# Designs tried in a protein design chat: VHH binders against TBC1 domain family member whacked (wkd). Part 5

Target 1, 363 residues: TBC1 domain family member whacked (wkd), of Drosophila melanogaster (Fruit fly) (q9vgl8)
Amino acid sequence: MATAPRSLDTISLCSTVSSCPDRNGFYGGFQRTDKPKEPLSKAQIIAREKKWLYMIDNWSIYMSKNYKKIRDRCRKGIPKSVRPKAWFYLSGAYLLKKKNPNVYNELLEKPGNPTTIEEIKKDKHRQFPFHEMFLDEQKVGQIELFNVLKAYSIYNPKVGFCQAQAPIAAFLLMHLPAEDAFWVFVSVCDVYLQDYFIPGLEVIQNDAGILEGLLKKTCPPVYRHLQKHKVEPLLYMTDWFLCAMTRTLPWETLLRVWDCFLAEGIRVIFKVALVIIGASLSRHKVRKTCTGLCETLAVLRSPEEHIVEEEFIINNMMRLNLRVEDFQIEHTRQKARRAKQKAQQEAESSGSGNGHRRNMPTL

## First folded at step 12 (VHH; from s3, 14 letters changed)

Design w6
Fold by ESMFold2, look of step 16:
Structure w6 (fold): chain B 363 residues (1-363), chain A 121 residues (1-121)
Amino acid sequence: as target 1 above (363 residues)
Amino acid sequence: QVQLQESGGGLVQPGGSLRLSCAASGFTFSSYYMSWVRQAPGEGREWVSSISDSGDWTSYADSVEGRFTIARDNVKNTLYLLMDSLKSDDTAVYYCAKSDYEEWFGDFDYWGQGTQVTVSS
């Protein structure tokens, strides 16, 4: 149809592209929803909106004295009309913006690192290619996406730009004005996903070990299957974690997961991953058909539709009542494991390459 | 055919204790995660606790953690819920539940008839 924006590839001409966007702005792709549903009455929605607005007006009190209510309301789902403002507060971006009133605009005026700018230009048009905001290079969404990513690369030059950040920034721009989206993006990249995007990607490797340890605890038969077929977590979880599920989940599930993620932090991403892994491979019948690495990865990378539906994900995530202590135990275990690996590698290097037989320095 | 039969409910004063039991039949009990779910008057059903097929892993809703203990006996095909330090908010019908998933808690696809727990002075 003449009303549909054309993609620059053959996807825009396939049978899954609609003549008009859905209510979330998608012309096609797996995140488009042709059959929207309204789970609550208008009266219930209005009541929840009022409770959220009151809570936002009293944010500091709720954060300090009634955090459980914030968490519980996030777990129930944030009303669509309030969600952008709620995310702005949950992330702490409202404080960042208040403390830095001109910083975003100042960053936009700077030239940026030329190599980084080229990387951003290459990646930005690949984000949500069926969404109305990002379909055309002249759309405001593409301009704002470039600006947010450029501003961040200057704001935090230790990271610069990691292509996994692009889908996060694009996702936030679908909900928030550019400067607000920038400060939520800063919070997500620097606090929620702390050190994820530092070159070398060491933190995601540590978190892969934590995920494996938590899987061993919560679903031992699935853990044993993955060990038997040498299916290491980095083979399936890297995109899930680095992109905060933005490229993985159906739209409504993604929104609900982010409602929880901004309230409870990275533990939510771990729990969602454990639900996908556990539910996908927990049946003996399924594991028997997964006779090797490739078959097992295929199941994890294409989970059954009902497993990624919002209520299934949210309900099972809550039943995985993993505490901060459970995560700390695994973090400590992985830290010790990596320290032993580094010491062994250092000893091997010293024994083969040192022209003088120097002892290792004392700590 | 899956059969779940709860028992052990009753009237108890605040701070009191109860032990609920659920007799299971019609499926391989030891292959399934089991759960307790409750429904307070005028409210939807609320997950209370789950236990792995072997019993090695347990999980509790925040509202009951530290006060309730879930356990199972795979020889007798029986699920238990030990409830201590009961509060008025614990008043509900308590259900034994399982999903269609083996070795996972999934959805609550099968339910018992429930047993009433009433916490009142």
Scores: ipSAE 0.402, ipTM 0.750, lowest interface PAE 2.7, mean pLDDT 86
Fold by ESMFold2 at other seeds, fold request of step 13:
Structure w6 (fold): chain B 363 residues (1-363), chain A 121 residues (1-121)
Amino acid sequence: as target 1 above (363 residues)
Amino acid sequence: QVQLQESGGGLVQPGGSLRLSCAASGFTFSSYYMSWVRQAPGEGREWVSSISDSGDWTSYADSVEGRFTIARDNVKNTLYLLMDSLKSDDTAVYYCAKSDYEEWFGDFDYWGQGTQVTVSS
């Protein structure tokens, strides 16, 4: 019958499809895992759960006076049982929801922009096609995904809908009830990834330049290799940043990265990117085989499995020695370069030129 | 063959200072990032600090930042850890560590024998 799971029709996403889901709900695809998780002892898990619940019960105090404790506990990994609630608080969504008590439901009743609605309908079918929540149109996951994306497009019409938002919304729905997921989604799109999804995508272009500057500092041989072969950052980092790694990382690593991301912001995405780039291309032997653009991109787009393992990513991002100052220095350099480019473009198009200052993104 | 030999550990009072050294041989020391890792009694190994091949880039665990200084001498092939304002929590065996990655800090693939640091009144 025509009720077969959609995931069975997509060969590009799965080399193996199982009749039952893994512990995370995947029937196939690269995010499915058959490896058993060797977790902390039961006593350690319970102790960490209690610490998290206590911290959530005292959230405003920790946010104002002991943020380091929140960050440190996120870096250790949030226990699975409390992770949805922790994300709800980390993102500030609990406050957004409290301040807007019926707004999500009101947005759902509105018709939305017809063009945007059609874009959402086309894209929702492609999100996590091997996951039990999103197998077909009749699964609540796809219905809720449409609702969250539609509500957001009405909530922030300056953005409307960007296809990169769909995997973020779907990912959140795998962890949270629809309205809670909506408010975390609003926070991620409007605060964590501020202005990333505005048409023109100027902010991601600036952040690509920041990433390049940070790579030059942290791994000069890899930077030089990318420059030599004209491997522009947007060619490999765009999906990583716009989708907040949701389409890039193995599941367990993705969860750990998001534990940190919601606590520390976009700097985490930068650090994860730098670990992937640095570790993938740092060995001279690997660079020797990457004789051009395509070979180099292939390595970056399909990093070795050990490089994207949970502990490798988390440990190495902490070792990067990148402070807020380092990001601000690169942001300032990129702002100056962009201002010069805009002045040149205006002079070329107008003949007389009239300066116009660009908006500064938030990091 | 990579060889790493730590020295300079000992017994100190809280607030005291120590300088650890790591003599390196069997590889081109100046081409590799180097790290210090410690292991407290009954605990797993904890990353302490890393330094780039040239020494221009350093990083520290939050627990030691502002108190410890990592340094290297590429002429003597020696890695250092200058420890100030020592606390009882710093009691551990300290290891010099190196990854298999050239000019990157990756996993710690090579270790020394370690040197004991004990901070006690």
Scores: ipSAE 0.109, ipTM 0.607, lowest interface PAE 6.0, mean pLDDT 85
Fold by ESMFold2 at other seeds, fold request of step 13:
Structure w6 (fold): chain B 363 residues (1-363), chain A 121 residues (1-121)
Amino acid sequence: as target 1 above (363 residues)
Amino acid sequence: QVQLQESGGGLVQPGGSLRLSCAASGFTFSSYYMSWVRQAPGEGREWVSSISDSGDWTSYADSVEGRFTIARDNVKNTLYLLMDSLKSDDTAVYYCAKSDYEEWFGDFDYWGQGTQVTVSS
């Protein structure tokens, strides 16, 4: 059975597709925008570009001696013209590519696991279906997406392919040439989201617990509402974390969040999640309208537009100001809870409970 | 109507201390997160610190953490900023700010008139 190109099917299902792409390449969908961007002056843009190019020329020095400046400049937003190169360096992909100059092409020559290849072919057409690079099966973007995902599945066979990886790879291909995108993708999957995509998904489950603990600390009324209605974190946060927000955020917000994410790691995703959860349910009037699980999840899965706007997310993420120590405390707490649960389960399974030995009666 | 009145600014030497106050009225002060924001000459606003409605949770910009302390008195409807180890970079107009949100989030929708803090070299 032949499968239809998924991008063509998706296009036919959206009646609000424009004949011209927006400034980011979108013909439709929620990530398309016709809203103008607040402009920096030409002089400000040029000054920021020069600062970034200088940092890139001196990258190892800045990373070792002045990382705070890199972080602060990422938080301001990376100029569009230098962003692809900045991401390449922030992720460490520059070093990966330098140390492995032939590996990507060698991986492309390998046949790959046939089952994995079929999974990739089925899923790649769903990625950004309204974006000019991925509209139909003949676009070079679809070919490059297949290549990157196939190469990765061979590169890291413990993971193989997880469908949550496809939007990440597609997103990177919008910004970078295929081999560069591959190495950024490797870094994101293996370092930033370490072990997220291993079958069993244990790490995302642990991180769901960490998120819940951080929410309890930073926004108790929202935490209590979620507990009251039994809204478990995995019900709303799984795609946010596994896809690194690529399916969740408006485009300009997504770019800004990734500027920070590549500098500061997974804790940026935690902070963005806390902003979405807290701001969506922070007002008592909103919580009163969320009378159960389904209503509460609907709010979290479709946050109000102003909550996910660029400056709202970035400003509130910085104001949250959770430190590395705060994350370590919650990580330690979750590790202790897991150990306690395993000890209880092991004690119950070992038959050490209320057993009485029966002796043969003597007459 | 929401009213926020800052006071306590002035001229101090580097390394000095200052306490800012903000009198709040026209809303249920104890239900809202409150913030301090500052604006140096010729610059945009910079968030300084926020405090939860109960005061149990506080957050600070990296530039002031360890030197500034935000506090509130929900009986007197007053927000405070205790500033220690002041530096010339702290020179700014300091604003008490509130959002429409009942918690720590949001854009600042209500501002006071500000109080000038000047740290002379």
Scores: ipSAE 0.049, ipTM 0.572, lowest interface PAE 6.7, mean pLDDT 84

Design w6
Fold by ESMFold2 at other seeds, look of step 16:
Structure w6 (fold): chain B 363 residues (1-363), chain A 121 residues (1-121)
Amino acid sequence: as target 1 above (363 residues)
Amino acid sequence: QVQLQESGGGLVQPGGSLRLSCAASGFTFSSYYMSWVRQAPGEGREWVSSISDSGDWTSYADSVEGRFTIARDNVKNTLYLLMDSLKSDDTAVYYCAKSDYEEWFGDFDYWGQGTQVTVSS
């Protein structure tokens, strides 16, 4: 029910905001692009679309007998026309929806936690504020965003609502009908980003350590620079991982990364992070200008445009070619570190009844 | 002034082996990640393998994993590609490549002249 973008006064006050949307629906923000994308030839697009439609029509056999083909086609980029359906299948949401008929609508009819509902209402207006779908609070996009987030908070009460989930839900709604977006969202939150949104931050802390270990392996000079200046991974990677890059990457790069992410899982987010960190700080002249924590962190939070370009990210992500074993080794190391830290905390609290005990000297 | 010269290509039968070399000059070889890239007739370029500046980390395209080995000699400023179990699909011109990035891969700003590898039945 809106007659104009969310607020003409708000839009006109910003010098980087346009009165017309770009080809992806953005009136402003860093994900807007005024440059035409050079398309593949029409013949190439049609050929890729045909291959994808055939693969979707035979999904069960490809998933069971030829998953490598699915993965490779995702890495090439999913054609825009088939991408929503491909994401629906890649995430397994088509099975979730089939197994749970009417569940989304039933969740929408439940009252929900009033405090959670108020948090959702506050946060949904912040998502993609200059995108045509979300400009007006009464627009279908804003209503659907609220509904998806409310339904999920009831569906998984252990998590409820986490602010980082809102950009993911909004992003999916730009591509899929509400119920389909809900089931993809459930899959992403509960499988791809399993336990990320549980309070306590233990999973993200563990993944921060994994990222650090992988950086030490793949780009030691950058690892040493970050250690030297005490730039802990949580200072720059938390938003990247919790929001699945939806607030970090230029639009076309984000779409390509998600094509891979839904096929290959969280390892893609790790690889994209490693490309950003490595490319941003690998040049010695850049490290020279990063004399401390603040300067180094600024580089990572605002990477140079060429580093986050579509082909740069995808090509360098492939060159990393980190294997499941590499991630498992680091995962095991982080579990051991956390177990040791917890044991030390228990020992310290047991020994601190009234101040610190003096160490007993040797005979 | 960056100069990369590949050698060691030739004709081989399927299942055969070759060792490619790339002599590097005009830059501090030991400070750069190095890569092999190939181009088959009528096709675009395909990344094959990369190696870190020290050689401690390597990566391979799926199509060559387990069959090719990348190596480097930082004393001789030479990059190697050891190719085993060659297939007809490996027929291509092989290029040694580096980027402007120190200690990272980048977009490969410098290429050698290439060496032809032909695998025929």
Scores: ipSAE 0.455, ipTM 0.795, lowest interface PAE 2.7, mean pLDDT 86
Fold by ESMFold2, fold request of step 13:
Structure w6 (fold): chain B 363 residues (1-363), chain A 121 residues (1-121)
Amino acid sequence: as target 1 above (363 residues)
Amino acid sequence: QVQLQESGGGLVQPGGSLRLSCAASGFTFSSYYMSWVRQAPGEGREWVSSISDSGDWTSYADSVEGRFTIARDNVKNTLYLLMDSLKSDDTAVYYCAKSDYEEWFGDFDYWGQGTQVTVSS
């Protein structure tokens, strides 16, 4: 009668999960919601769906001559029925798939790097464990997740596999058929989050500096608080950026953020981060209770529910009005900072080669 | 009691200019980010511009960037919106708004009564 998915282990999980999934497929976890969504009227939904389908049918024209319209419609939210197709086009995956016919199937037939395969097997079972698609190891969802991650590791061996990629791939598989999800995943990993997953994680460290500079501009009291307590950005932002918020935001907020992210790129992730940081610590009353590093990190790593709600995130993200030029200025500042650090490092290495033992600072 | 009183609206020709003012009282004006929001006839409210407590940071909606300038005078407790190159699309009631947050990141909790700006030939 009930067509609930096969259980993970009914005895082990029944105390933490619901008997039926929510409207998004979740049996439990922080992304499950039992609260109904108040949709637009039926007529408004149909009108928006028609506008999106027309825009998709004329995609190259809109992208080349009226990108602002695409962006604005993404900011309003993509209708659920159209969202998977819209993401496929927004990401450029439609072009990647056209340029590479049969490549996904060919990659699936290759053996892959054995060490990488074992890493993927360990990580795939952790992704959205309360979602109907990923409950059982024998389910199609787990098989497709493995296939997408393996195919990518062969497709881009410079990256191989980074465990932060697994939640992104799983997230896409919840919306798209496996091959389409693969090409969106390729676009996200190689274009939107370019070089994020190369071993050493050098690019995320640079972006941490950019985030800090943008915070100084947009919310100085919060910036000063973080500096005072030596709360470095990598301590709280790494998962947010590497996983593109897929493990951070409530489901409806995540979908809306991704509607914007696929249209506008990584700066959306920066803006969402700035809203979370700013709103979490903007009240002096809250900063007063954050007397050290640990207390401050706890607030940032577990933001209050109202701060990460759909309306709050989207409205405040739009108000930041940070432009590409603002990010480029900060990128240039970080490039200059790294060049100065490299020059100092080289001078110290040369000086150290003369056999002097360095004096340690007293404090 | 937070009070926000907008003024300076009126009828102007396309391409004209206006200066809106917002007199603030009942709170420490210099400690709060301030915003302008507008509402065209039959439309929802549209964020226009925001300014930090010190004025060092400003932000504008795309529709007004390059034409509008937000400013504040923390001695006079007054918020300003300098509007240049006005277009018919700028016709709206303009509101001065304050968040309950001491800084920018929040919803607008306090509003003035608004001042009408009409751009028409």
Scores: ipSAE 0.031, ipTM 0.543, lowest interface PAE 7.1, mean pLDDT 84

## First folded at step 16 (VHH)

Design a2 (from s3 with E103G)
Fold by ESMFold2, look of step 18:
Structure a2 (fold): chain B 363 residues (1-363), chain A 121 residues (1-121)
Amino acid sequence: as target 1 above (363 residues)
Amino acid sequence: QVQLVESGGGMVQPGGSLRLSCAASGFTFSSYYMSWVRRAPGKGPEWVSTISDSGDWTSYAESVEGRFTISRDNAKNTLYLQMNSLKPEDTALYYCAKSDYEGWFGDFDYWGQGTQVTVSS
């Protein structure tokens, strides 16, 4: 019985349901936890909250004079009470909302593309089904999820709706009022994950190549193992990147990663991915048990719990000093490689048509 | 038994330079990433730098990038840290460290005794 491993989507829909929600609102699923979190003292929490509120009150000054302080405080973790407002500011959504008064409400009044509306209706029911906000279609969370996704599809018709956007929008609605969540969602989809959701999904294919190049540079034994067994990056990384880890990480890790992601951009997703890939396959004993594609892919799709824990992910991604220049180098390499592949495909197609004569040969 | 022995520490003025060495034994040195970690007075351990098994990839903490250079000699089983433009904040006990993971990640499971670096005016 050699059944292929299933996607994290299948794994994340655990059927076990508790009668009481956990501290994060989950009745079940892999993101539910009953484990206590080691708390900071009340004094430490209050001190961090005061620092964050002061920074938000002086946001323009910090953005212009001391962005390193913003980044460093995000890396330490944003206090739960302040996190929604901090995300609203970090994403730049506060400016988008200010510049676009009433636009969200106007978009909600529009009918939308009927085909897109049906796609949204089908997909919204599957987002965080064990979370208190999304338990059934009559819950406010599912209604607001539909509204945010519909409004976005009208706002950016070049994208319309991509199923990977639904978990991002749902995740934001767990933290923010609907209109604020909408503008953070616009920023994430159009700036942080720019062009990810355009039909054809070409940007994610380029980013898969970038990830592979960075893995080759930073952890060659793991890279060679993946190459040997023909484990293409798109087989395991697509959901990680398109959904911004919202369906991949334990809840507390996900919150910390997003604290960094909104401050530092997509390179955080790359770093988290590199930690998961590297740590999962870096031990020779593990690689020895991964004798083919299926075994290797199973390890990556179901990473060991300690590898995806908050402390492990955050501490280890900080040891990876991939600068903007490093990503630009790999981006340029992948752009050139894709252009060469496209030109070769067009040359082969044109070469086939170029030799075609109007006179029909005798067969 | 993994053994790591640091040397080369000392006292220098701000702007000075030092070169630390770490002699490694008890494992196949050329198969592992190696790191430098430091502990300043009254503070916990701080990662400084990591170098890949071949030496082709390096990573540095923001506080030392551009000033410190990690290197290795796999034939001599020796790890190095060239420290230039030293600042008082670099004052610490410097450790050579190794993880059980074959990569930049994981806990620093094996440490040397450390070598003291003191930067004062």
Scores: ipSAE 0.439, ipTM 0.788, lowest interface PAE 3.0, mean pLDDT 86
Fold by ESMFold2 at other seeds, look of step 16:
Order: C-alpha cells, then structure tokens, then sequence
Structure a2 (fold): chain B 363 residues (1-363), chain A 121 residues (1-121)
C-alpha cells in the first residue's frame, strides 16, 4: 500500500482534525492545544538560553561540582531552543556517541531478526498519528523511527523490541537527529528504565509493588480505597512507567516531566504517578462515587485536567521528598515478598497431585 | 469558615532557633494534611513542609530538611514548626496552609495572616 496508517489518512477520510498544526506539531489528539502559552520576554529567553549553553560548554565541571544547579534549572523548565541539546547531555548520550563512533551506522546495515522487524513495522505506524513528523507525507519520520528501533533491537538482543519502546523512540525523534536520538534511547532503555523491557516484565511488577507501598505511606485513605476495590497497580500504572509518560500527559507537562526525568531518574516517574493517584482519589466525595473497580480505574485513567496541568504536577511532585532510603526500603520489602512467594509456590507444587497443565514458557 | 492564626515569629541571629505555631478552627483539623509555606521578600510562595493528618508522615523542602521539624497536636488543633540553625535565606513571612485535598497536594486554598521571621545580625 502506498499510503500508510497515519494522521493525514485520518484527516482526509473523516475531517476530524485540524488542517493546521498547533505550536507543537499536532493536527489532533489529546496532546494538541489551541490555547496560547504566554512566553517569557525575548530578553528572558535569551538570558536562559545563554546560561544553558554555558553550562553545556562546561558540562563535566557542573556534573562533578554543581549538579544541584543542573537539577534546579531542569526543574524550572529547559528553554525550547536548547532542550534537545540539554537532553543529549543529561542522558549521557554525548559520551555514548563519542565512545561508539559509527556503531549506529553499522547496526543499520544489519538485517535484524525477521520476527522482530515485522513487530516493529506493525507498531511504528501507530505512534503519534496526529503529529506532523509521523504523517504519511513525511516518510522521513517513519523511516527514522524504524531505523532507531531496529538498531536498538540488534544492539540489545536480550530485549529485542518491546512495543512500549516505540512511543519513547518516536518522542525522542521529535527533538533530536536520528543518531543522537538513538543514543538517548539506549540510555533511557538501558539505564533509566533498566530491565523494564526484558520479556516477562518482572521489573515493572516489582515497581508496581514499590508504588503501592509508597502510596500506603504517603496517602493511606487512597491506598485503602484501592485495596477495598481490588484495584491492582498494574491495571493503571503499566503504560505510565513502560512508556515513561509519553502517552499519558498533556504535551507541555510531558516536556517538563522529561526535563526532570533525565536529570533525576525513575524516581520522577514514581512521584508523578503518586501525584496522579493521590490527587485523583484524595477527596472523600470522589471516593464515595467510586463504588467499584471500574469507576475507580476510570478516574485514574482519565485524571481531571487540573491534576495533570504542568505546574500542578511539577510543584506537587517536589512536595514528595522521597529519599533514596524510602525507595530502598520498599525495594527490599518487595524482594522479600517475591522470595517468600517463590518458596511457597515450590512447596505447593512439590505436594500437589497430577495436573493436566501444559508447559507455557515465557517469551 | 476556616481560620488559621500563625504566631511565634521574630528576629534572630544566624544559627538561632524559633518555634512557630498555628491555631486552627472552622474545620476538622485532625482530618487534614497541614503545611507551612513561606514568602521571602520579592519572591513567590515557597512550600516548606507538610505533615499528614495523623502526624505519622512528614515531608520537607530540600532547603530546610534536617533543620526544621513540623509537628501537630490534634487535641489542641495546633500545627508547629520548630526552626533550628536559621540562615538569612530563611527570612520570610511564614504561613500555615490547608488544601481541600486530603493529602500532601493541592493549591493551599486556605492561609493564615502569616508570621514574620527575620534572620539577620
């Protein structure tokens, strides 16, 4: 087929989206906005850009002697013009690219695993379908997305391709040239979201338990409501964590969260999740209307607009002064729980009678 | 009608201590998270600390952690902030604040009149 499934095909067929993109490149979808954002003055923008460029020119010194300034400037929001370069440095991708000259090009020349290639082809057409970069008329964006995902699948074959990676790769390509986006993608998948995409998805299951424990500590009434209605964390948090919020947040909030995420790591995703869960269900009158599983999930999957607003998310996640100790305590507790569950499962299977169960290995 | 009345501010030298109090009325104090927020001269509001309804969970801004201690007495409907090792940067008008949310988050819809803390020699 000459035409691929993309935003322009949808526009032509049903006229449900705008013919002009918004300031972020969206023709439609929930991340499009027609509301203007009041910009800083020209002088303020230039001053912030100069500070960022100076900091990037002296990156190793800032990282070693004044990381707090880097972090604080990320929390304030990175100016749009310098954000791509800032992300490249924050992620450590600049070092990865320097240490691995020509590796991206070498990976592109390899054929890849045929099964993985077909999985990528099926999934890449669904990424940001209303964004100008991934429209049918702009084939370069789709080609670059395929290339980054293929290169990664060869680079890290124990992961190969996980469909949750496609929105992350597409998001990075909206900001960076393909090779730079590839190295940021490698850093995100292998360091920031370490082992998230290994088949079996055991790490996300452990992190779901950590999130639940942190919710119990910081907002017990909401925790009790979720327990009462058997709302398991994986029912609402899986997409949030695996896709690093790229499919969850309004665009401006997403950019601000990623400014923090690349500076501070996965704890940012935990904090954003806790704000969404807590604020969505913290009012007693809201919990009273959520009489079961479905009503509670609906609230979490479609949070009120003010809760996911840029300043609400950023300001409230900063009120969660969760230390590395807090995460370590919950991580240790989850590991002990998992070890106990495995020991009990082994004891029960040793004493059980004959079952007619087929062996279904994980893949 | 929510009312919050702060007290205990004053002038101290760097390294000194102060204890702020906030008397609460017009709502069920023991059911809400409570916060301290401050405004330095020429700056917007800055969150300082939050304490859960029971007092079992607390959180502090990075700038004050280890130096400030938030506490509450639910029988007396009173919120406290013990401020130690004060710095000139702590100079601000300090407010007791409450959100309509039953958690650490929100817009701090209710504020007291504030109590001035000045740290200078």
Amino acid sequence: as target 1 above (363 residues)
Amino acid sequence: QVQLVESGGGMVQPGGSLRLSCAASGFTFSSYYMSWVRRAPGKGPEWVSTISDSGDWTSYAESVEGRFTISRDNAKNTLYLQMNSLKPEDTALYYCAKSDYEGWFGDFDYWGQGTQVTVSS
Scores: ipSAE 0.451, ipTM 0.798, lowest interface PAE 3.0, mean pLDDT 85

